VHH binders against Glycosyltransferase family protein 64 C3. Designs and how they scored, part 6

Target 1, 302 residues: Glycosyltransferase family protein 64 C3, of Arabidopsis thaliana (Mouse-ear cress) (q9c975)
Amino acid sequence: DPDPCDATNQREFQKLRSDQITVLINGYSEYRIPLLQTIVASYSSSSIVSSILVLWGNPSTPDQLLDQLYQNLTQYSPGSASISLIQQSSSSLNARFLPRSSVDTRAVLICDDDVEIDQRSLEFAFSVWKSNPDRLVGTFVRSHGFDLQGKEWIYTVHPDKYSIVLTKFMMMKQDYLFEYSCKGGVEMEEMRMIVDQMRNCEDILMNFVAADRLRAGPIMVGAERVRDWGDARNEEVEERVRDVGLSSRRVEHRKRRGNCIREFHRVMGKMPLMYSYGKVVNSVGEQGLCRKAGKLVFCDRD
Short names: E, the ipSAE of ESMFold2; O, the ipSAE of OpenDDE; V2, 0.75 times the mean of E and O plus 0.25 times the DockQ between their complexes.

## First folded at step 1 (VHH)

Design k16 (framework vhh_3k1k_2)
Fold by ESMFold2-Fast, scan of step 1:
Structure k16 (fold): chain B 302 residues (1-302), chain A 121 residues (1-121)
Amino acid sequence: as target 1 above (302 residues)
Amino acid sequence: QVQLVESGGALVQPGGSLRLSCAASGFTFSSYAMRWYRQAPGKEREWVAGISYSGGSTSYEDSVKGRFTISRDDARNTVYLQMNSLKPEDTAVYYCAAKEYLSWSGREDYWGQGTQVTVSS
């Protein structure tokens, strides 16, 4: 049975396909299967997508349902991209970064099963990545900071600077799959264990890995149309109930993400995250508009 | 014009069985997942059962699992709900709903008018 960290699986960058990308989409909730099918169909219609791997992390899902999902994905997805459904060996979020011998592209796109992006913006993100292949490129960003009052590292949002790209949409070189999953020894093993304990922060850890190797920050790219179906603010619910619940969850979420940053800093003995400034856009105009908490905002904003 | 027409609702005794039908017209039935919902007086509408557009997958609310069976006949554009071992708490108006698998909407695309099921001695 193949070891994903076998050195023979790490092909030289120059020998990998440069004209297309491989999309890696995680799935877990059977409730989100209809949305997942829609998102896969959208990616499959793009000429720059050579392959889509749906990484299924729910071990309780019946084989019959997975067989049906695969048939649906193949039958109702337009375009030329190959589609694979992979039952993951564990529900670990770290598994989304496992190297796979079937991935033959220099670039991989890591994305969630509830984020949609327009074709023009997808192509633009790829063009930006090709010019900056050692950086993480994405449409959703966050920042780290040091809270002088609390005397601790924190996870935050800042309009002018960012250091973290989210796995909602993250394009990177395939080499980082090996860096995350196969290299770095006991330090990386401990940090992956923290991700498993928290059931969170695999995106933050990937940013730590990339920043440590390159000593540079990620790149934020603009999107003309983004739908984040996982953002509760986009759902039609009672405004008061939505606002109270979302605010409480956001505070706790930020606190947990801050804990991850502090733990990774402890394990590495340094803060490798670097700030980037500004957003690269293909054109000016609306960047996808969403109604969140009763206000019209850009969909790529937290 | 799109239409979903439920039928088969009746008064039955506890422990009895009943089969509901929902006839669909005006859309490509084979491209839609089909769902059954119910609403008891003074209660919110509750999801009961679902069947995928291919018919290969079915799902059920815990309270009906093992007692109800959803099925579809694409040649007749009809979805069925076989209800066994009926209980008084199953008394409700039962609604058929259709959702295209590739729809961006988080809600059902089409709804029927409902059929009344009453379980009482």
Scores: ipSAE 0.000, ipTM 0.127, lowest interface PAE 17.9, mean pLDDT 82

Design n01 (framework vhh_7nfr_2)
Fold by ESMFold2-Fast, scan of step 1:
Structure n01 (fold): chain B 302 residues (1-302), chain A 122 residues (1-122)
Amino acid sequence: as target 1 above (302 residues)
Amino acid sequence: QVQLQESGGGLVQPGGSLRLSCAASGFTFSSYAMSWVRQAPGEGREWVSSISGSGGSTYYADSVKGRFTIARDNVKNTLYLLMDSLKSDDTAVYYCAKDEYYDFWSGYFDYWGQGTQVTVSS
């Protein structure tokens, strides 16, 4: 079998491209294919994007639909970025972090098939990452906290501090793909198994990996225009039965996320997550307005 | 379950020819690019050749270009490698591989067969 963890195939950081990024977009739902095509076309139009890898995690998708998707992705994307469709062997969320020999850029952008960002904000995020290459940089953040009464770690949102960047938009050095997937021995293997059992929390685990290595928190960057179709407030019909995205069912989702934090803490025997404070913004994006499913709101009020 | 089974290897003299076959099952064969990869004793794996799902595009490593021909039969779910003008440096175990990428350029493969030994005598 192919071994993504074969260290002989690794490239040194300084031998990798510093001028562009590789975009890794996770896909699963066939209903999101039209949106996925639009998002890929948008990324392909940016001069800082060298390649886009669409990671298709639904093993039940018919081969004919995947072939049609690949043709459409390459035919209707106007930019010079190379586009690849990767059919994953399983629906494991851990697979989005597999290291790949085809990735020749220092920076990778991990993102979902339901997030749109303007080109100027994408370029700004890359500039921030270049100045902080060991940190996770993203536009969507959450926090961890300790509940003194329940005596347990929890997943939370706090206006003043954050410790977790979400895979809705997460820029990082490609070294962290290898760290997540190939290093850390039995402890990392157990935590990846927890991700599979929960069908969730691969983003939290990546934040644990980065924080443990660096002993510093992530960086939140602002975006002038961001559209998040996975946000429950962006659903066209406010129907409670709908369950197409992992983040759409807030009560169950947040409880599962807290369970992940507690399990990772148990396995590691420590809490490596560290708080960051504040948001790095481009002056143009400071008070930008974002359109979310017919609602015009301030971009930073998510 | 995806299964790949190679055959056709053996001992051959320099300048000789061999035809390798790979029987595939457990997936829609015509929808995936297929590749041949080899590994010589004490060496790493070397990509040899790839063919698109339709058979319309073929690609070869510089070391085998003009001597090897990759082909497929989508009705029989079989991949072939016709090896001509064999050299001693072609001695290796040859593996049939299903590409993880639809475009196969990465050399990163989802599934591997058991391999078939090719030995070119001195």
Scores: ipSAE 0.000, ipTM 0.129, lowest interface PAE 18.6, mean pLDDT 80

Design n02 (framework vhh_7nfr_2)
Fold by ESMFold2-Fast, scan of step 1:
Structure n02 (fold): chain B 302 residues (1-302), chain A 122 residues (1-122)
Amino acid sequence: as target 1 above (302 residues)
Amino acid sequence: QVQLQESGGGLVQPGGSLRLSCAASGFTFSDYAMSWVRQAPGEGREWVSSISSSGGSTYYADSVKGRFTIARDNVKNTLYLLMDSLKSDDTAVYYCARDYEDSSGYWYFDLWGQGTQVTVSS
């Protein structure tokens, strides 16, 4: 779009479609193309998905490969959803949140090119979002916290609370794309610049934006089947023994995420993130009973 | 308080079987993938097996495939490792560990139990 922040092109929420969602999938690695094709095909088969936009963020990818990718995406996705491949002019993670004139749904689903979710769980997440349209709704959550010893904000995991939904699977109202990309003046521009410099934390920044606007936390929804193929351990666990050296490297990534929280707090002059508690689940499916070996047991949950 | 407690270790003869249990408390067990990790005397920690949060996916180190079975009970907040056809090389302290995945797609273990000793010897 010539100017994604032209306010005259912003549609009123009530005039947007309420019956379906638009899926925005970020792609970058050419090595993940076969998996991306499988994930797009899965989403395209859902009746609640009207459109899938593959946001390709690697400017080094040859045009021939992108043309072939688009042909494969359309050929191997037999569902009714429209599929678009958008070549981004930069590798900026902020670009996944650009408002787009082609997005005509109230809800958008932000997701990565390596996460699969079952159709029932996708439909359930949409139902939860429709009941809570100002909240971020997702299946992967994290927390912010304050380290009293280090006297600093940190990125962490709490067993009983959360404040951050990850872009692995994040459903939200379309309005938040415009809020993130087009509002907030120089403070938001500085925070988007921090995201670009770190090549990380666009998900944390979206949570800051949503929490600041709503003054409330996100909602975690359960999924019956989630496959995260981008987790390096899923691949290596089947082939190699893991050790504490890998653990140390992953701890370092968590510390870098904490730096993003500290920087956003500095720029905004406040901590807008708020905690949520508990998880919303489709308990009817989860409580199914099956007969195995002549006795009643809980059915397999996938 | 957040805690993992292992049990079921002991002395067993080669070819024998043991069942390890890990009781989780202080967190929502069903939200986390879980793993078993062992440490032999004088060696570093070695990953043994993992199970997804739902129990729908299980993973095993090559050295234990076909001999060990990982399972979980999300109602009881308990992780299990059934060890069959035990060998002297399986002698180690076995730790229950909680899996953590960050937004960069890396896995690591952010919570560990105290460990339970398994000794395979005559």
Scores: ipSAE 0.000, ipTM 0.124, lowest interface PAE 11.3, mean pLDDT 82

Design n03 (framework vhh_7nfr_2)
Fold by ESMFold2-Fast, scan of step 1:
Structure n03 (fold): chain B 302 residues (1-302), chain A 122 residues (1-122)
Amino acid sequence: as target 1 above (302 residues)
Amino acid sequence: QVQLQESGGGLVQPGGSLRLSCAASGFTFDDYAMSWVRQAPGEGREWVSSISWSGGSTYYADSVKGRFTIARDNVKNTLYLLMDSLKSDDTAVYYCAKEGLYDYEGYYFDYWGQGTQVTVSS
């Protein structure tokens, strides 16, 4: 779109397709192209996916390489989903939320190029979203919290509650793309600039936008098979492997994300994030027991 | 393609100072956050410091806070690490890294330089 914020190009929710989703997947690293191709092929094989838009954020990539990538994506992707490769004008993380006139579905799936999910779980997430179309629905969650000792908002993980869905896998109504990118005036512009300065936190900001509009938290949905190629925790037991450098990076990364929460709170003059307490699962089977935060609980509880 | 070339390493006494530089080419430098990562002999890679695309925000590992300063010159496409009060445990190969869009928890390095050796010894 020449002007993604031109309101005349927006379609009414009722006029959009309700039977399928559009997948918006970010790409940047040329050496991750083989993984990106595999993930796109996986999404394309699902009957609920009508379109896949690969949002390429590396402006330095040669046209010849992008042409080859497009040919590979279309050649090796099964199914009937249309595939588009879009070269973005900047590497801004905000660009993943630009509204597009070519998106004709009520639901969009925002995802990273290093997360795989099984088709059954993808279909289940869509069914959960259809029942809750104003909420963010996803498989990776985090929480905001207030640190009583430091007297500040923080980014954290809580065993019993969550308020933030990550862009690793986030399904939402496409209206939120326009809300994030085109509405909210100078306050939203300042918060998008903070995202650009941090090169981070676009997922947190989308959660702020959605929570402020809806006055409710997101929904966590379970997956039968999910693989996060970028997460060292993709190993069965976290305590089996620890890297000192990785731990140091996680501490600094969490501090950065905490600063995003504090800055968004400052700009908005309020904390719109709200907690959710449940996990929706496509299972009626017997629940296993897991040790979380020193107590024995059902593994699928959260 | 992307090229990152580190320089400024060497042998220094404990308590001394060094200034590392990283010359970047093959991409729009001021569009990307940049980082310094080090690897000590027999150890894994450890993140040291990061700077936002504009230079407006800086982040440091707890082990180097108050001693190291990260800076950038977007006109010269150069990243710097100013290292003060060097300790023997700062001995490592120091790598310049270009931050990408995604990894676990949104913190990723697309490209690494060849590295520059820093040795802190009496």
Scores: ipSAE 0.006, ipTM 0.157, lowest interface PAE 10.0, mean pLDDT 81

Design n04 (framework vhh_7nfr_2; at its last look DockQ between E and O 0.05; V2 from the best seeds 0.00; counts 0 for: pae O 12.1 > 2, placed apart)
Fold by OpenDDE, look of step 2:
Structure n04 (fold): chain B 302 residues (1-302), chain A 122 residues (1-122)
Amino acid sequence: as target 1 above (302 residues)
Amino acid sequence: QVQLQESGGGLVQPGGSLRLSCAASGFTFSSYDMSWVRQAPGEGREWVSSISSSGSYTYYADSVKGRFTIARDNVKNTLYLLMDSLKSDDTAVYYCARVEYSSSWDEYFDYWGQGTQVTVSS
């Protein structure tokens, strides 16, 4: 495969499409293929989606299985969006941000294979991005913080502010793929290595990159119907995991991600992350969907 | 309470056929993707097949492609695995599993059945 960072392969950004987006979906597990198919179909149904690239991060997946997946993706996706399935050479999480020649849009949507979003919300996110093309736009946010007691940066959830958009749903300008993957020299290389070592935190790193360049935080947008299957408010989630703040697993996860923040900060020599406030909403009452009593309902439903 | 119960396993000769069933209860079956996973003696769990919640999409491991068919009846809350042209290598405990969200790629299911033994032997 050609080097995505090769100057000869660089796009003329002025020629990129501005009316549509490219969706980059990370896949890995064969077990999640059905959901992936559903998600791809959903994205493909949107007129704003030019292309969908399924980035398969498991190099051990048999070719025959991937062929089957590709066939299913192309056969059952209703839209006109071009669909590609790319088996990555490694399971590196950094690979999701590789600039690819097939990306011919200014806007790129990074998303996971476990998040479903309605078309209207997708389009709304795109509209917000068009008004703020240099900003990361997303629906799932977190925050950095400084623990005064421990005197260290931490990964946290704050009710009033945020500084990190998650790759569950992250819209960005294509330039940031190059900034992440091809630029930044030794420092970026080191931070990408940290991502590989941690097997996590590529999303945090992208936020570092974007914030450092833009000198602004991300934009949180509301969604009418967004399904995050990992939402702790789902009844099927064990009670111990339901409380994000108290769950041991969650706590450990936050600690690990905090370590990423600290490492990135160390390497970069500064804290580029910036806080944003507020959520841009298209309508009142936007919230995620959770499974309660066997039904999908709004997560904040009492 | 979520329950999955496999049935239909047994002893068959090579080239034979079996139909496995998984009875699901305690959740909205039609809302979940389902999978079959098998485990042979001394080996790890091997993914066999998956089916989308609606049944519109089916997927198979290379080892079973063309021989096995996954299906579901959302009215009966039942998952099926039709196994044709069985081979000795298909000998395993077969589990039905409900596909879940996971933040880790090493955990894919939230609920498992107890499994049903399939033995292919002459």
Scores: ipSAE 0.000, ipTM 0.265, lowest interface PAE 12.1, mean pLDDT 87
Fold by ESMFold2, look of step 2:
Structure n04 (fold): chain B 302 residues (1-302), chain A 122 residues (1-122)
Amino acid sequence: as target 1 above (302 residues)
Amino acid sequence: QVQLQESGGGLVQPGGSLRLSCAASGFTFSSYDMSWVRQAPGEGREWVSSISSSGSYTYYADSVKGRFTIARDNVKNTLYLLMDSLKSDDTAVYYCARVEYSSSWDEYFDYWGQGTQVTVSS
């Protein structure tokens, strides 16, 4: 112990580092350790990354394997970022959002062990976040919706709007770690228990926390190169994903996530999620717009 | 070393019942969601049912809803599938599977049992 929710652990935003981020990356599957090592090395190569905390939540992993993982992470990762391997005392998904006194940056990046993103796109996401430090910023989004037949909230995908950023890549201010883990009284305690009981939905709950505090939706950013190794539609499909009715599995996954939204709504008594629209992109080298005679027209190419 | 061992399959008449069991060892059973998956002759594998690690949430494919019941005993490290009102279309090898989630919450199955044959025939 120290109590992660001790008030002395919550540093004033303005006193935290503004030029770098801390990466909090979950690890669970032993089969993904080689990919995790690659992803950590990639983040460590960026000058905007101050530190990387690998949060290991699988209690069944042998200590010898974890020792080997730490040695590999520190030996084969370039750059000056400090790297820590934290063996969680439980398998709770809520633990990924515990505040930690070692996090000295305004921004944290919450990410999964199966998404690679190029350095330029990482740095672009950070620049977008710096302009919008109260908002969640990420590359993977989903929506809540309301099913009029069933009179219930659902988890879904809409072509033009979103309200939920996934922990595949979620950049946020570190204050939300405290809001999630330490504040909100009995309502938040119940919602964190729902996450524990379902072993799911901590990302949705963080979106509820951020939306409720800010009263604004998240921001989707584009990436020049991103690989989602967990998406079976990619030709490098996860080998441990068995050939079982992928459509049926995805439907049931969405129904289970919809249940989380309904439970969080029930506990809070309101729906704080708000829609956002559009994707922020870095359009280097594209033809821009210029004002000519008070109208916007395409600029001439030089 | 993770081990999953199914049992309880067999030959049954249409309308009959079977109870499948899956004994788990080599991991903390109560920390994992579990699933039943089946494979009929000449077909791909089909998800049947899932249960959350605590047992509080259960899910069923539409083809079995109302006829099958998934359950678990976290003290005995055992997963169950109670199958009622069996039909010829339920003939398959039934596998016990451990569910893993990436941090992105895409489900996958990282360990499987050997399967147990269920045959529904008149």
Scores: ipSAE 0.011, ipTM 0.306, lowest interface PAE 9.2, mean pLDDT 82
Fold by ESMFold2-Fast, scan of step 1:
Structure n04 (fold): chain B 302 residues (1-302), chain A 122 residues (1-122)
Amino acid sequence: as target 1 above (302 residues)
Amino acid sequence: QVQLQESGGGLVQPGGSLRLSCAASGFTFSSYDMSWVRQAPGEGREWVSSISSSGSYTYYADSVKGRFTIARDNVKNTLYLLMDSLKSDDTAVYYCARVEYSSSWDEYFDYWGQGTQVTVSS
């Protein structure tokens, strides 16, 4: 859209479709196009998916390659969902939350181009969201806390409680796109600038927006099969885009996200994030066990 | 054409200091986060440090925190790494890299320099 904050994009919830979702999936790496194609095809095969918007953030990608990408996405996606490829004007992570006139569903699914989920779990997440439309619903969660020793807010992982759903898989009402991108005045402008300066934390900021509006936490849903292909992709791409120093990178990433929480708290003058407890599951057998960073965990964690 | 060219490496004694520079050209340097990544002989690449596009935020691997300082000069299109209290374990080829993000969880080093050798030995 020429003006994503046009009043016509501030749609009334009741006037939007309730029977399906729109998937908004970010892409950047040309080496991930085969994986992106597979993930888009999977989403397109679900009866609850009305439309898939691929948000392409790499400004250096040639028009010819984008044309080929669009052809491949439409050719090899057998489902009934419409597929659009949107070349973003910048790589800003805030752009994934721009409101769009083409989005006519009450619910939107924000996701990354390396996360795969089974159809039953996707349908279950939508069912949970329909029962809790003002909350963020997702499969990957994190938490915030106050470090009494350091006297500061921190980003953390707790097995028993959470306050943050990640954009790896985040279902929400489309109203939050307009709230994030077009409302909140100078405070929201400053926080979006912080996201751009840090090149991170758009997911944390969306959680701040939702929690501040609703005064309640998000909801974690379980999945029978969810795969984060990010762990394996570095063996399939050029070495120059490979993960480096996994353990040291994770520590830096966690500290960066803690900085975001502290900055958003400073700008807002309050901590709107609230804790949720527990995970909502459909009806699943024993969860699979996976090894992550040398530790045995349930496969749907992290 | 995007180009990154490192310089300032060399042989230094343990406890010594070096300043690495990376000259950037062919893109708007002030719009990109930048990183230093190193590769020791026979090892994989290890992330060392990152700096935001404005220079307002800096991040360091635990192995170098308190000893290394990353800086940038957006007028000169140059990235710096000041290395103090060098240890034998710091011996590596040091690369500067341009950073891009597809999400909060996906970082890409989309362009790399040719590298500069740092050897810390008595």
Scores: ipSAE 0.237, ipTM 0.615, lowest interface PAE 4.2, mean pLDDT 85
ESMFold2 (binder alone), look of step 2: mean pLDDT 86; pTM 0.874

Design n05 (framework vhh_7nfr_2)
Fold by ESMFold2-Fast, scan of step 1:
Structure n05 (fold): chain B 302 residues (1-302), chain A 119 residues (1-119)
Amino acid sequence: as target 1 above (302 residues)
Amino acid sequence: QVQLQESGGGLVQPGGSLRLSCAASGFTFSSYEMSWVRQAPGEGREWVSSISGSGDSTYYADSVKGRFTIARDNVKNTLYLLMDSLKSDDTAVYYCATDFYEWLSGDYWGQGTQVTVSS
């Protein structure tokens, strides 16, 4: 496979297009292909999207199914965006950040195959990024914290501050793909190895990379409609027994992500993550609480 | 071995006051946003209040704002809900939970404490 860090694949980033974005969307499960097709079609309908690269991370998928997927992606996408299907040699989460010679836009959008965002909110996120091109911009955020009792860094949520934007929807400058995948020597190699061993935390590592370079936090943007198909909380079901098992899984997930933060801190010898405060919205007064489907949620949540 | 144990519920007259407590164990309490959620008979779950891990930010449902106060003691790993000017429509089972933005399931849920406002 070609070396993505080869000098021939490197472009002068200041000369890249600034009028559109390239969408980099991960796929792995063959059972999610119908949803992936819907999400790709949605992105392709936006005038700001120049190209969509579907990064297929399942190396065992038959060529015939990939050919069918590519035909469906191109047939059912109504926009003028170029669509490419890239079979990855590895299921590594680090591979979503590999530089690619076909990406000619300064801005890239990293996203999952189970999250939909409305076109207006996508365009708004791009406008926010254009005003803040060295920041990571996204719609899903988390935070780091320091546990004074345990004397350790943790992964957490604070309603008033955040330091981590998630790869569910993350817009950034293409430069950070190169920084993540091609620079930083043995320290970056060790941190990418940790991501592979844990099969997690590539989003946290990207936030470490960006914060370390800029010395500033990410930016959270609001969306008018976000549909997270992986979010089972949207189901209205009668639960007779409290789900201690589901709660335990989420706590273990947070503890695992906290371990990533501690390991990256150890490798770097510093904590580069910085807090950001507030949410940028394309609507005045939309940050209140609303009742939706019997649940009290933020009004800008779908 | 995560546990959330609510207490302090009971029968109280309209206009009265109660203080609910939630004892937390098995996790780093100060690192998590904590919430109170209630469910009245025949009704869906209703979010009541949330407090940030540090205690610096608090949030309230419109139905309880100005009457209820959420607080936490990170040294004692305890969450509180101070309820004043109780009304019959406050009658519900009150649950302690983590992460209100996922409050339908939460990360952790307690077993609940019954609050009845009646004569």
Scores: ipSAE 0.000, ipTM 0.154, lowest interface PAE 15.1, mean pLDDT 80

Design n06 (framework vhh_7nfr_2)
Fold by ESMFold2-Fast, scan of step 1:
Structure n06 (fold): chain B 302 residues (1-302), chain A 125 residues (1-125)
Amino acid sequence: as target 1 above (302 residues)
Amino acid sequence: QVQLQESGGGLVQPGGSLRLSCAASGFTFSNYAMSWVRQAPGEGREWVSSISTSGGSTYYADSVKGRFTIARDNVKNTLYLLMDSLKSDDTAVYYCAREYTVEYGSGSYEVYDYWGQGTQVTVSS
């Protein structure tokens, strides 16, 4: 494959396809292969998807298993989308944002191998992105905040605002792959090194890049049916027996992501993240804004 | 010096039951989630079941739900897999594996750093 940062790989936005998207789906665990196959098949069935690239980041996975995975992906995906399985030469999370010569669409969808979304919601997200091509558009959001007691930036959730779209489902213009991987000099190199050291926060860094470039926040879109297998496991734990170990891991996860925000702030010398308010929905009778405890929040968030 | 040692495999008729055990040593067993993973002849490794550090949460592959039960004894440092209504498709080498979570992006992935030697389960008439 050509050097991803070669100037010839940065095609003009107007020269790229506007009618479809390329899906860049992350894979790491061979034990999630059955779920990954189902998710790829679902994306392949959508008329707006031209290509699906499965980015495999686990260097310990045997070649024969990946060969079988590729055969299964192509055999059991009923749609017209092209399917590629790319064994990454590095386990770096930064590699999910490398520009690629095979990506010929204006929009790319970055997603994880444990999120299922319905076809209508996928199409709606694409329509919202086409109207806002410089913004990150996604279904899962978080926020940054400043902890006055600790005098530090933190990773958090707010009921009314957000500044961070997660790579569980993130649609963006292809240009941001180049911005993340090939521009920004020594500061970007240092922040990508932090991502590698932490094995985390590439999604937060992409939000920093986009916010700094655009000076605007991301856009949250609603989905009619979204299944997050990670959240489903957490709900099972909470309903039956609270697992102290799992709770501790969630606290540590938030702390580590907060550390990333603080480090990126340090390197850049500024906080470029901007808050967005509100959620764009296609239309559902029970969705919209509801008044809870004197605040306007989304009715589906309780 | 981490060791995981499986036992309890064997030949069983379709519809039969087996109990697998995994004896853990060389680490603090109660600090780790544990999993059972199987490998059928000519196929890749398939995750079967996982159990949280406390045993409060259990997870199963769709192919074994309602037939298999995972359990652990943190005092005895032992992991169990109780297998009921065995089918020919359950024929595989069953491995005990120590699980840890790798954060990879906004998601988390269960990976295995230590494996037992495996125990053969054959379901045949």
Scores: ipSAE 0.024, ipTM 0.431, lowest interface PAE 6.1, mean pLDDT 84

